VH-VL binders against DENN domain-containing protein C297.05. Designs and how they scored, part 2

Target 1, 138 residues: DENN domain-containing protein C297.05, of Schizosaccharomyces pombe (q9y7q7r449to586)
Amino acid sequence: VNEIPGWNDVDLYPLFRALSIPNILVLFEAALMEAKVIFLSENLGMLGYASQALLHLLYPLTWQGLYIPVLPRRLISCFEAPCSYIIGTLSYFFHMDDVPLDNIPLVVCDLDKNSVSTFGKIVRLSRSLRSKLQAHLK

## First folded at step 3 (VH-VL)

Design da4 (from d8 with heavy chain Y102W; framework fv_daxdilimab)
Fold by ESMFold2-Fast, scan of step 3:
Structure da4 (fold): chain C 138 residues (1-138), chain A 119 residues (1-119), chain B 110 residues (1-110)
Amino acid sequence: as target 1 above (138 residues)
Amino acid sequence: QVQLQQSGAEVKKPGASVKVSCKASGYTFTSYGISWVRQAPGQGLEWMGWISAYNGHTNYAQKLQGRVTMTIDTSTSTAYMELRSLRSDDTAVYYCARKSLWGNAFDIWGRGTLVTVSS
Amino acid sequence: QSALTQPASVSGSPGQSITISCTGTSSDVGGYNYVSWYQQHPGKAPKLMIYDVTNRPSGVSNRFSGSKSGNTASLTISGLQAEDEADYYCSSYTSSYTLVFGGGTKVTVL
């Protein structure tokens, strides 16, 4: 009865294959503090898998911000939204100049390069919590 | 294979304008930005601004706001940088560089265009 | 605004390890993981050596490594070689979405 439909459909393997554990922790911390998260990849499937995996890792918390797993070119103004979001886009349509910097921290994750770049202060988990989560994720 | 080819050296008088071109080849032009960086003789690097080849949005260095204009021509995969009201201290080598998805990294550079401003 | 602070020069002998610092503020180096390093030989365009603090482009020797602690980023060159003699510049994005370069460091291989 406390089962949420669809949660068991999420496969976390693609995220762990693309990103190191430390980079996954940065994304997790960004999502917990309701920052802006942008996923980049040349693979549409990877954008869907990574964003769904991140949302699954937040359970039982529910993401309250904007969620667009794959942003089409014509909607690039969505990066200007003055709210928390998780947005994926194909690498070849992304430019940093399309993302204004504001009071909400931003994390840009390139899934094809295992690269995570942060803009603004991301509140880190305590060393003990981070260590415990790293051991759990393995 | 991936390269940026810049226009040739220019000599200008104070008060004139200069327009430097930067022709891209070997990659999808509209998937990256182009930054402009200048270097006065014997001095360090100074960022001037950048333009998105996807949508033409620009960000200029504060001190050059109002004097510089950056544009693109997607049909020829060419970026342009125009600097107006030239002074002798604008004498520099002007570089164009590709802004990669690696954040602020400029991974491919043109060979530079020397602009000399003298009477 | 003001340039990032780098030492004017650093020297070392072949085979040694040297480190170049790049100090900014919490609104640039300290606030973001968008620090890059460039190598420039006389008369040449700059070459990207490090991006996103620690990452190397393909073709750059693993003798070059980057790190960051607080408001200071560092470039370390291990196994120093004659061809490493060049000017090195750091750069970082700022909270105003502009870019700032360091003043540059001349590396001399003795």
Scores: ipSAE 0.008, ipTM 0.531, lowest interface PAE 11.9, mean pLDDT 83

Design da5 (from d8 with heavy chain Y102F N104D; framework fv_daxdilimab)
Fold by ESMFold2-Fast, scan of step 3:
Structure da5 (fold): chain C 138 residues (1-138), chain A 119 residues (1-119), chain B 110 residues (1-110)
Amino acid sequence: as target 1 above (138 residues)
Amino acid sequence: QVQLQQSGAEVKKPGASVKVSCKASGYTFTSYGISWVRQAPGQGLEWMGWISAYNGHTNYAQKLQGRVTMTIDTSTSTAYMELRSLRSDDTAVYYCARKSLFGDAFDIWGRGTLVTVSS
Amino acid sequence: QSALTQPASVSGSPGQSITISCTGTSSDVGGYNYVSWYQQHPGKAPKLMIYDVTNRPSGVSNRFSGSKSGNTASLTISGLQAEDEADYYCSSYTSSYTLVFGGGTKVTVL
């Protein structure tokens, strides 16, 4: 019996299977500061599951930015949005030149390679908060 | 001046390997993918696979799994396609082509490399 | 598998319109708007004529147009000219994250 609405409706396993805890913490910190997050994978299902897992990690905070779990290839201009976002796309069709770098920090996460690349300054949580979250995620 | 320049024709024996090169110029190499397509004499186009120059992801046609390897060298803006355990039915013109920014279209093609497999 | 079906040949006279079909399944042509068409003259590399079903690259004549209905994509060449005599291939993205080509259609200008 849990008191958190909808908590058990979200499967966090795909994110934890694809990424190390340190990389998950970078994504969490990026989302908390309302940065831009791009997920890459060869698998459409993984893009949806991982992005939803990230949104769930923010509870009770609600994501305020743009959210596109899988970006259609013809809608490349969405990467130019002048706002925080979480956007997923297939690795085969992703090119960095499509993503303008602006004053909003960007994190590119390759779910298939367990890699996270950061562009701009991501505000880190305090060491104590980071340690508590790492323990809870394990 | 965007172009893909391929290595010259090759003649190989059955069982050998061939490595075809594709040198890109006139654009930012790491911003695009490279696809490989072959065409046997008198036959149609057959997709072999592609590689992303940004992140190195490869995707190969199922028929060629285990025999083909695609790589890139960003320092020379060159893509490579190696085909192993050659058979006579691998005789074909091998093309490299630039994969568009988003989608499956190949907008720039190399001139082709004829690979002949004979005893 | 998932090979796309094209007619082997299509012919027309100068000034006429011809249409080439490309038939797949719901897991390729029918499931996605990622159909491309290529023109190939003898001894030359293919040239992109249409991408994403209907889009024409810069430098390609507006006599070439693409469309799709259900599992069948079509390339239409209006005002047929002698230089249009070539082989034409369709291609499509598949649900397996791969790409497949059609068998090719030889266009003859009579």
Scores: ipSAE 0.007, ipTM 0.612, lowest interface PAE 9.3, mean pLDDT 84

Design da6 (from d8 with heavy chain H57R N104D; framework fv_daxdilimab)
Fold by ESMFold2-Fast, scan of step 3:
Structure da6 (fold): chain C 138 residues (1-138), chain A 119 residues (1-119), chain B 110 residues (1-110)
Amino acid sequence: as target 1 above (138 residues)
Amino acid sequence: QVQLQQSGAEVKKPGASVKVSCKASGYTFTSYGISWVRQAPGQGLEWMGWISAYNGRTNYAQKLQGRVTMTIDTSTSTAYMELRSLRSDDTAVYYCARKSLYGDAFDIWGRGTLVTVSS
Amino acid sequence: QSALTQPASVSGSPGQSITISCTGTSSDVGGYNYVSWYQQHPGKAPKLMIYDVTNRPSGVSNRFSGSKSGNTASLTISGLQAEDEADYYCSSYTSSYTLVFGGGTKVTVL
């Protein structure tokens, strides 16, 4: 019989279905240190669900950077913003050349491939805290 | 008066380089990008690439990768396009055009610079 | 080198409507709503007539309209006038994050 997540865990389900726990922890660590996070997917709904789930994981902290769940192509210059952000975009429109590498670390997450690429230094949680969180989320 | 003023005609030998300038006036230079488009005699338009005047980031046409460099000078509101290792099929009128940072249309165009490559 | 397909020429009489097609693939015209149209008179720089498939810049006559269906974008000129005689080019973004122009269409007013 399949174990069914508790009612309060439903909001995080799309993120946990798309990404492994280690990859979720990298995104969580990036958000905690106010880095740049880019979500990629071929699916508009997935971009909204994943970014909202990441924001929910930060509670009670509130995200202070720029937040654009789905970036239209005409606003591609937003990737060049010199500030922390969480931006989602359709994989069709994404090119790394649109994203300058600056002093703010960058994490690019492909939700369709369960892939996370890191540029710059992401501050990691202690080994003991990471182990406790992995056990709890599992 | 919003305008783009381009440098004058050039005649070059095969293998040489050419650098065309495009001076902007009448608007906030750093709020827009500059695109470069060329047109060979009697032929259609060919996109070469664009540069952001906000931060100098470039995006070049694949065919021209390695031969073209686009730069900006914000103190003079001027964009430059340098094309290296010139061939006879690079003979064309070269246009600069203003590209919105929030759109992909070219709303203001320079008058063009004729570059002739011959020996 | 232009990659999008346009008819080489289109003709019409004054007061009539003409339509110019611009055909690409799902990796350019069909995949993105970023199609522009440019008018070029002999010896002059191109002028923007339509952007983002349907939008008209300030100062462009409402006789010019744009549309798209599948992999084909269209420019329609209603109430054709002598000054409309020019070359017309479409452009579109591509899946390679570059821009491509059509081959151009010569419009003749009879």
Scores: ipSAE 0.007, ipTM 0.541, lowest interface PAE 11.2, mean pLDDT 83

Design da7 (from d8 with light chain Y34F; framework fv_daxdilimab)
Fold by ESMFold2-Fast, scan of step 3:
Structure da7 (fold): chain C 138 residues (1-138), chain A 119 residues (1-119), chain B 110 residues (1-110)
Amino acid sequence: as target 1 above (138 residues)
Amino acid sequence: QVQLQQSGAEVKKPGASVKVSCKASGYTFTSYGISWVRQAPGQGLEWMGWISAYNGHTNYAQKLQGRVTMTIDTSTSTAYMELRSLRSDDTAVYYCARKSLYGNAFDIWGRGTLVTVSS
Amino acid sequence: QSALTQPASVSGSPGQSITISCTGTSSDVGGYNFVSWYQQHPGKAPKLMIYDVTNRPSGVSNRFSGSKSGNTASLTISGLQAEDEADYYCSSYTSSYTLVFGGGTKVTVL
């Protein structure tokens, strides 16, 4: 069992059901390097589950950036933040032209389509470490 | 119903500037981005850039960086594209297009504005 | 001019299926699921047919479908009809957060 004390009620299953292992690794790498991560879904619950699962995967590291599990359209200016973040929003309200491109790499993950798009340079894990993690996650 | 109405055709001399307008109606202007795409006679489509009607952020094609400026006027629901230092190879039909609600594509297009650059 | 490679022309007979390819690199078509397809009739503005690789806007016939494999996206038109005769353009987002169009393909219905 790979439970983390205090996080026992966080279910990783929704993330692994929505996304392939390679796509989960891209998100993990993005979070490790403190990139900007945007989650998209038509399901509010999925936005909460996926972002919490990503934070859980970082243990023992603690996310230091901005975290907004569900961003309402009226607060769309949060995408302009000049810092690392994890922000989820409903697919319907998301437009790429609302997100300025800066020096912080951006990853957009559509949970409903199992797709991950990266903008900028993402620091990759070594091939051996990535292979071991993929095998462990199966 | 949902429409993008563009300004009329223009004839300019090399070295001049042109400013094309695109007036939106039938939707909430500030909720969508506007892209500009041009097409030289008998040629394909070329993306020029986009502007967010929400916050005014722009992103321009590398080739046009420094010559193009995109702006919005929320009081008239109008987007503008100004192209400076015109050359004969800037002769084209210039389209404005609205970013799609459901994806990263353009779902509503203006009729196009013919800009002719001649000596 | 255009970065993405499309065949200059494709032809078919009514009722036939045809496919138009759109080939880029890992920095555009291969790296991103933001591929769209546009139909353009002479003298008209382009019309969105497919967005985000596979999705159809409401009002677009289900005879049109999109797919992607590696660095190549494809538009397939099944049950080809006379009104499908037009120019078709693909487009993709790039790693620099810009867009690029294909050179266009003229579809002729024989």
Scores: ipSAE 0.066, ipTM 0.691, lowest interface PAE 6.1, mean pLDDT 85

Design da8 (from d8 with light chain Y97W; framework fv_daxdilimab)
Fold by ESMFold2-Fast, scan of step 3:
Structure da8 (fold): chain C 138 residues (1-138), chain A 119 residues (1-119), chain B 110 residues (1-110)
Amino acid sequence: as target 1 above (138 residues)
Amino acid sequence: QVQLQQSGAEVKKPGASVKVSCKASGYTFTSYGISWVRQAPGQGLEWMGWISAYNGHTNYAQKLQGRVTMTIDTSTSTAYMELRSLRSDDTAVYYCARKSLYGNAFDIWGRGTLVTVSS
Amino acid sequence: QSALTQPASVSGSPGQSITISCTGTSSDVGGYNYVSWYQQHPGKAPKLMIYDVTNRPSGVSNRFSGSKSGNTASLTISGLQAEDEADYYCSSYTSSWTLVFGGGTKVTVL
């Protein structure tokens, strides 16, 4: 696909450094399906870079859910929001027990461990579309 | 000093109910969750359920669903676990444990409450 | 619901390294990185040794390490010492957001 003028201003390197391509694809598919996405890191900057990179990968789709790049512990109730979200939080403030399971699929991504855990059904892109996107991301 | 202080040992008859308390001190009670774990004599650990001291949300082990209730009292920084319709196989040491701020694990444990169900 | 599989006992000599396995399924150990390990001495409450597969709490000896491959998590104790004699339990979150424990492993220092 042709590059959009100005697209190269987006710094995607931190996301690609932290996560394998298959894990990036899971996050992309989750965001396309309007799932709940939680980013974990011990690095505040990494939380900002990763969430912004994911939003830019969705272009021209504009994220309509909650977007909180860094969630403080006192606002933990935001994990209970009954809508799609992209929320980052410091790993040491995160407890799985603080996130209720509901009808919206949940993806938890630990940027420091290159790990992605999925809860609920994430609809995968067709094999053809995944191959095309994977080639574009390389 | 962070600690969880549990109520004393109980002896109950089959069919009765028991309510164990777990009083927290040395930390902000409402910032952490409390899990309950039991251990029958000579047996391993069994997770019973979890309660958020922040919002009161609970999640119970399916085996105990309908028999267990977990509650909190934020004014006294105390968590409670009530188990109903007691059987002899409910004889166990019951632990409360705090979820870690730094991970998905239990970092502070109460000393345990022995509940004996006598025939 | 299913418990995780651990060997009933593992033994070693002082200074040796031992490893305890914890085997689950893709719906618990294999699906997520939320495995913890607890040490329990007779008559005592469990003590957290490892959380989230590999992380060690402050105050826990660096002789204890955790790892995971597929559906099996492992706890390794290097430089085995007499005070390491205890029961060790693994635990994991499940796809239904419950926790399960392994059956426990008795570690004996010969």
Scores: ipSAE 0.081, ipTM 0.708, lowest interface PAE 5.0, mean pLDDT 86

Design da9 (from d8 with light chain Y97F; framework fv_daxdilimab)
Fold by ESMFold2-Fast, scan of step 3:
Structure da9 (fold): chain C 138 residues (1-138), chain A 119 residues (1-119), chain B 110 residues (1-110)
Amino acid sequence: as target 1 above (138 residues)
Amino acid sequence: QVQLQQSGAEVKKPGASVKVSCKASGYTFTSYGISWVRQAPGQGLEWMGWISAYNGHTNYAQKLQGRVTMTIDTSTSTAYMELRSLRSDDTAVYYCARKSLYGNAFDIWGRGTLVTVSS
Amino acid sequence: QSALTQPASVSGSPGQSITISCTGTSSDVGGYNYVSWYQQHPGKAPKLMIYDVTNRPSGVSNRFSGSKSGNTASLTISGLQAEDEADYYCSSYTSSFTLVFGGGTKVTVL
């Protein structure tokens, strides 16, 4: 019965085709706790679609961190930002040693492989709440 | 061609420090990270840490934290690994290796530097 | 001890397929898709064979393939050849952005 205004205005299909629902939930949990999220893909369009879809899933919350849908290699110092962020980059140019470890948890999502890797503590939603949210996403 | 050239063998006494160099050629040094891996005689590989040649960020193996320092000199395309407070069980061949642009692995390796720690 | 568990040795005859396992935990092999495999011949530096679980570098034979299930990664060598006789090491990134190696597996071609 409950409807989210504007839900149908954003194309969520690419995200749900690339990632399993459990992996989408990890990204949602990371964004809710204001962690660092890095999207990887060999496809520039996919980086834009996935990051925008994640931001839409947060409605009515507004992302307060840094947002760079596609990070060019010349700006890789942005990974050093000491704040929450959502950054997409081409898989080719991503190295783990470019991302310093700090007290903000990190999630790396490879959209081409349906894989999500977490570093640090991501505060998870309760099993009950995750189950309800998972049902709504199907 | 792409190469990593390491400094020559070293013999040190316990408690001393050693600094091994790794000179890169044939690629843009600042676009790749450098890892250090050692291998004691007849033993397996042990990762020591890596350094980004772009921004100098380092990450070290827990066992070596506080004893190892990795640095870079971009003007000479050279990476360095210094290990302090040497013990006999630090005797090993020390390798530098380039982090691959396409993946989280090490694609080009130096030939190794033998460091012998003895009284 | 090594952080990742590999069998000490594996043997096969020319033309056969062999598989080397690499078992870790959910904080390394099971948690991340950053598993690599290296081949080392006596007196030589290691050579990258597989990265990020399944990917082959340019110039590596398609006889080498990688996979992962749960906390165990595997390297499979099909059509075993005499030149494949070497030590093989797996490695994985950890939850702390550190890297760990397996103890190594000596492959003998009978």
Scores: ipSAE 0.099, ipTM 0.706, lowest interface PAE 5.3, mean pLDDT 85

Design ia1 (from i5 with heavy chain S28R; framework fv_imvotamab_arm2)
Fold by ESMFold2-Fast, scan of step 3:
Structure ia1 (fold): chain C 138 residues (1-138), chain A 120 residues (1-120), chain B 112 residues (1-112)
Amino acid sequence: as target 1 above (138 residues)
Amino acid sequence: EVQLVQSGAEVKKPGESLKISCKGSGYRFSSYWIGWVRQMPGKGLEWMGIIYPGDSETRYSPSFQGQVTISADKSITTAYLQWSSLKASDTAMYYCARHPDYEGYYMDVWGQGTLVTVSS
Amino acid sequence: DIVMTQTPLSSPVTLGQPASISCRSSQSLVHSDGNTYLSWLQQRPGQPPRLLIYEISNRFSGVPDRFSGSGAGTDFTLKISRVEAEDVGVYYCMQGTHWPYTFGGGTKVEIK
């Protein structure tokens, strides 16, 4: 278990390599409000590393939702779960039509493109807190 | 099926008030933004504003700010577009449309339109 | 406001032939989140608009594969590989990157 969590933690590297700081903050905000998070990549290792890095970013908070770092094609129905989740899948297996939009906001992050798409309302951190965190993550 | 059903055509005189509706069905109404789009006769599409029914947050295009009021009643899954005093220049087809994303990705479902004619 | 310029204004096409519509934005449509929110809509005579393509090149559910989108930054194209009779209508590009969202002026596709 990590005693000193933070942006210097090497476990956070995969997120900072793949994504801009503003996009990381959207993922952080989504996780804090217990939204649905989907990671996409053509690289299986990146899915595991990035999703684990997001979990480390939440410390000392513990993710209470469903967590599947790499979703097999046969379990595509897991996207329909009516609960908070962090799920990664290979980009070529993913279709937006497989993900119903409900009252839980959804964030789709393409790690290969440094893109984050939000569906529904993600509660944003205050402007002052976002600025502080952005400065520390820089 | 996901559907947006709008109220029927209106014929009004300048200075009259009007409120038209857009009723959603087949989806979680409170989880999607509803936008209003104007199309003047023989003209293109123009964005009027949007509302998130879950908390009634609204955003207006600058040219429509103060000209119309957008509201929603999530208990009856209905969004509204309202004028306090109509002008002849308000003659147009008005569409409501759903978009799933906070940042305006796309409008995936459209209502059939409400024709508003303002003349004397 | 972002100005969206479509060309041509009108495109008469022979059935089975291709059609191409261009859309140019006055500013980059790349959002700070890395995405480009450029959509294409079809409006058949007497009908409401219908979504064809979102985020430049993604076909919406039920849209035939003869429709394709491409482009980046400020220049975007919608192509219909083989125009069918049901494709008659006005086509609009729309940007969702910058508020207020804005539409192109429209391109009328008609059979000659």
Scores: ipSAE 0.006, ipTM 0.603, lowest interface PAE 10.7, mean pLDDT 84

Design ia2 (from i5 with heavy chain S30T S31N; framework fv_imvotamab_arm2)
Fold by ESMFold2-Fast, scan of step 3:
Structure ia2 (fold): chain C 138 residues (1-138), chain A 120 residues (1-120), chain B 112 residues (1-112)
Amino acid sequence: as target 1 above (138 residues)
Amino acid sequence: EVQLVQSGAEVKKPGESLKISCKGSGYSFTNYWIGWVRQMPGKGLEWMGIIYPGDSETRYSPSFQGQVTISADKSITTAYLQWSSLKASDTAMYYCARHPDYEGYYMDVWGQGTLVTVSS
Amino acid sequence: DIVMTQTPLSSPVTLGQPASISCRSSQSLVHSDGNTYLSWLQQRPGQPPRLLIYEISNRFSGVPDRFSGSGAGTDFTLKISRVEAEDVGVYYCMQGTHWPYTFGGGTKVEIK
């Protein structure tokens, strides 16, 4: 019986296979401050697993923003939403021109390249907290 | 566009003080480390030290501890490298570079460099 | 300080042919967080260094596919699958795992 479910109950392997711990921490920081997060990959399965892993890292906090694990091409206007979101899309459908840069910080993560690009101010966690989180993610 | 723009070339005499600058733009200046790298004429790259502008934490390579001062002014998104008394052996190209992570594991964006010449 | 030994010191290469550069560290570059912070930089004549590869094998934005990195622990390689004229320059490996951060001695790539 698990009375207090933890983020340790989820499989983080796909996220850790794709991204370094420092890049995972940037995504975690972005999600904590309710920024906009875009996941890119050429692999549909990776988009689902990585975004779910990020949501589970937030437990017990519940993501309050928009969540679309795989965005269809016809819904590309969703990138214009004036709210925090976690959206995944196939790399070949993605163009930065489709994403207006507003006052909500944006993080674009390319899962195939282990690359994280930030637009706007992302508040970093303290060294002590980052060290503790790095220990827990190993 | 993320960019680091350094101050212009300097020609100084031994014993003079000098402060060179590195201005960041296109990113959150306080959330990234800035490092300083020396390249002596015809030689390779040497780490001098780093600063985290958000809290002004600095770390120096042992070879440069006490030789230079690294500082930053976050109100104008500028980092500095300073000598109280220059030596001829300080003649070199000096680069600033951004570290994208809090720990400063690698340098993703580099300044164009500041040539410092110290001669009598 | 971690000593980074880079070979060869110079690599004259015919256009279109591959080039390979080796980098060895005096001790393991595996960080306590499980990552290995080994980077490769390119410095073209008269220009500042430019990041090519970070964390062993990740290409930085805008870096051509012909560049690739590999390795683990203490032994790392940068490969250029087919050298082009604009690849002339000095290449450096760098470790960011142990303070102070240190660079390899550099490999000069020239067209023969």
Scores: ipSAE 0.000, ipTM 0.526, lowest interface PAE 12.6, mean pLDDT 83

Design ia3 (from i5 with heavy chain S31K; framework fv_imvotamab_arm2)
Fold by ESMFold2-Fast, scan of step 3:
Structure ia3 (fold): chain C 138 residues (1-138), chain A 120 residues (1-120), chain B 112 residues (1-112)
Amino acid sequence: as target 1 above (138 residues)
Amino acid sequence: EVQLVQSGAEVKKPGESLKISCKGSGYSFSKYWIGWVRQMPGKGLEWMGIIYPGDSETRYSPSFQGQVTISADKSITTAYLQWSSLKASDTAMYYCARHPDYEGYYMDVWGQGTLVTVSS
Amino acid sequence: DIVMTQTPLSSPVTLGQPASISCRSSQSLVHSDGNTYLSWLQQRPGQPPRLLIYEISNRFSGVPDRFSGSGAGTDFTLKISRVEAEDVGVYYCMQGTHWPYTFGGGTKVEIK
């Protein structure tokens, strides 16, 4: 129950302002199972804050996959990486055709629209556990 | 290249059993949903059901529940649609289609179709 | 089940002229995840259906820019700005928001 290093440096508010609790839970479940997560926004700041907030929600677990908070257009081929990742990019640079689907489930989150699309099967928390977490995050 | 290849046309009599196939290649078969769509002669498209080959979870449209069985064998990357007893009203073109997400985000790859004719 | 109503049933068009197809759903197609899973499919004579547009307005890979989709909630439109000979076929809207997925009745586009 002691203060953890860096705890006070993480601002969770941008994620909770942009997304509904159910959508945050989908992202949490995807990260727990080491899926591929893509964040989309027209705002560079939102991409950084939201992805950091997601990583913070995993504590004490540490993200083991690739992490790129803001992916430049010239590096769009990074979406082809055959590994778990959390990648953010500006909405206007992104097309679903740029992301080949493989054996790792994919979640695409549009932070500006509060929308989450899942590709492949995401292992969900039990209904009762999701309900309890929703109540606590509210 | 990603493709779905369906079995050839079938001509059957009422009461006979039938199992048609849809073979996927060029992708991770177990990680995509496969759906079955019926198109009766001269009519539109009807959604029959879907299967996730990775764990064989199936969902049927209410009008097709109990009428057909959908299955898959991921070891040979093949999905199946089967009837225990065919009726003349089963005469139709049957398509399989791939979609990445259960929620039906989009169907991107379609098989060429299997024509099933049930007469006399 | 969600009922998808397409109009018109048939659209004879002169080459180079525009065509417009409407699709109306009996209930909102906005999913709880914030997305609207409305797609448009093209079926050319003797061929399987082909994905044209997904999530209301996104053109699928290889689809010409003369095709555009619009709409929200329960009312959706597919437009072809300049009909070409290869556009002859039947067009279907499909909803993937509510199970079971359902299709519109189809609109036949043919050249006059």
Scores: ipSAE 0.000, ipTM 0.575, lowest interface PAE 11.3, mean pLDDT 83

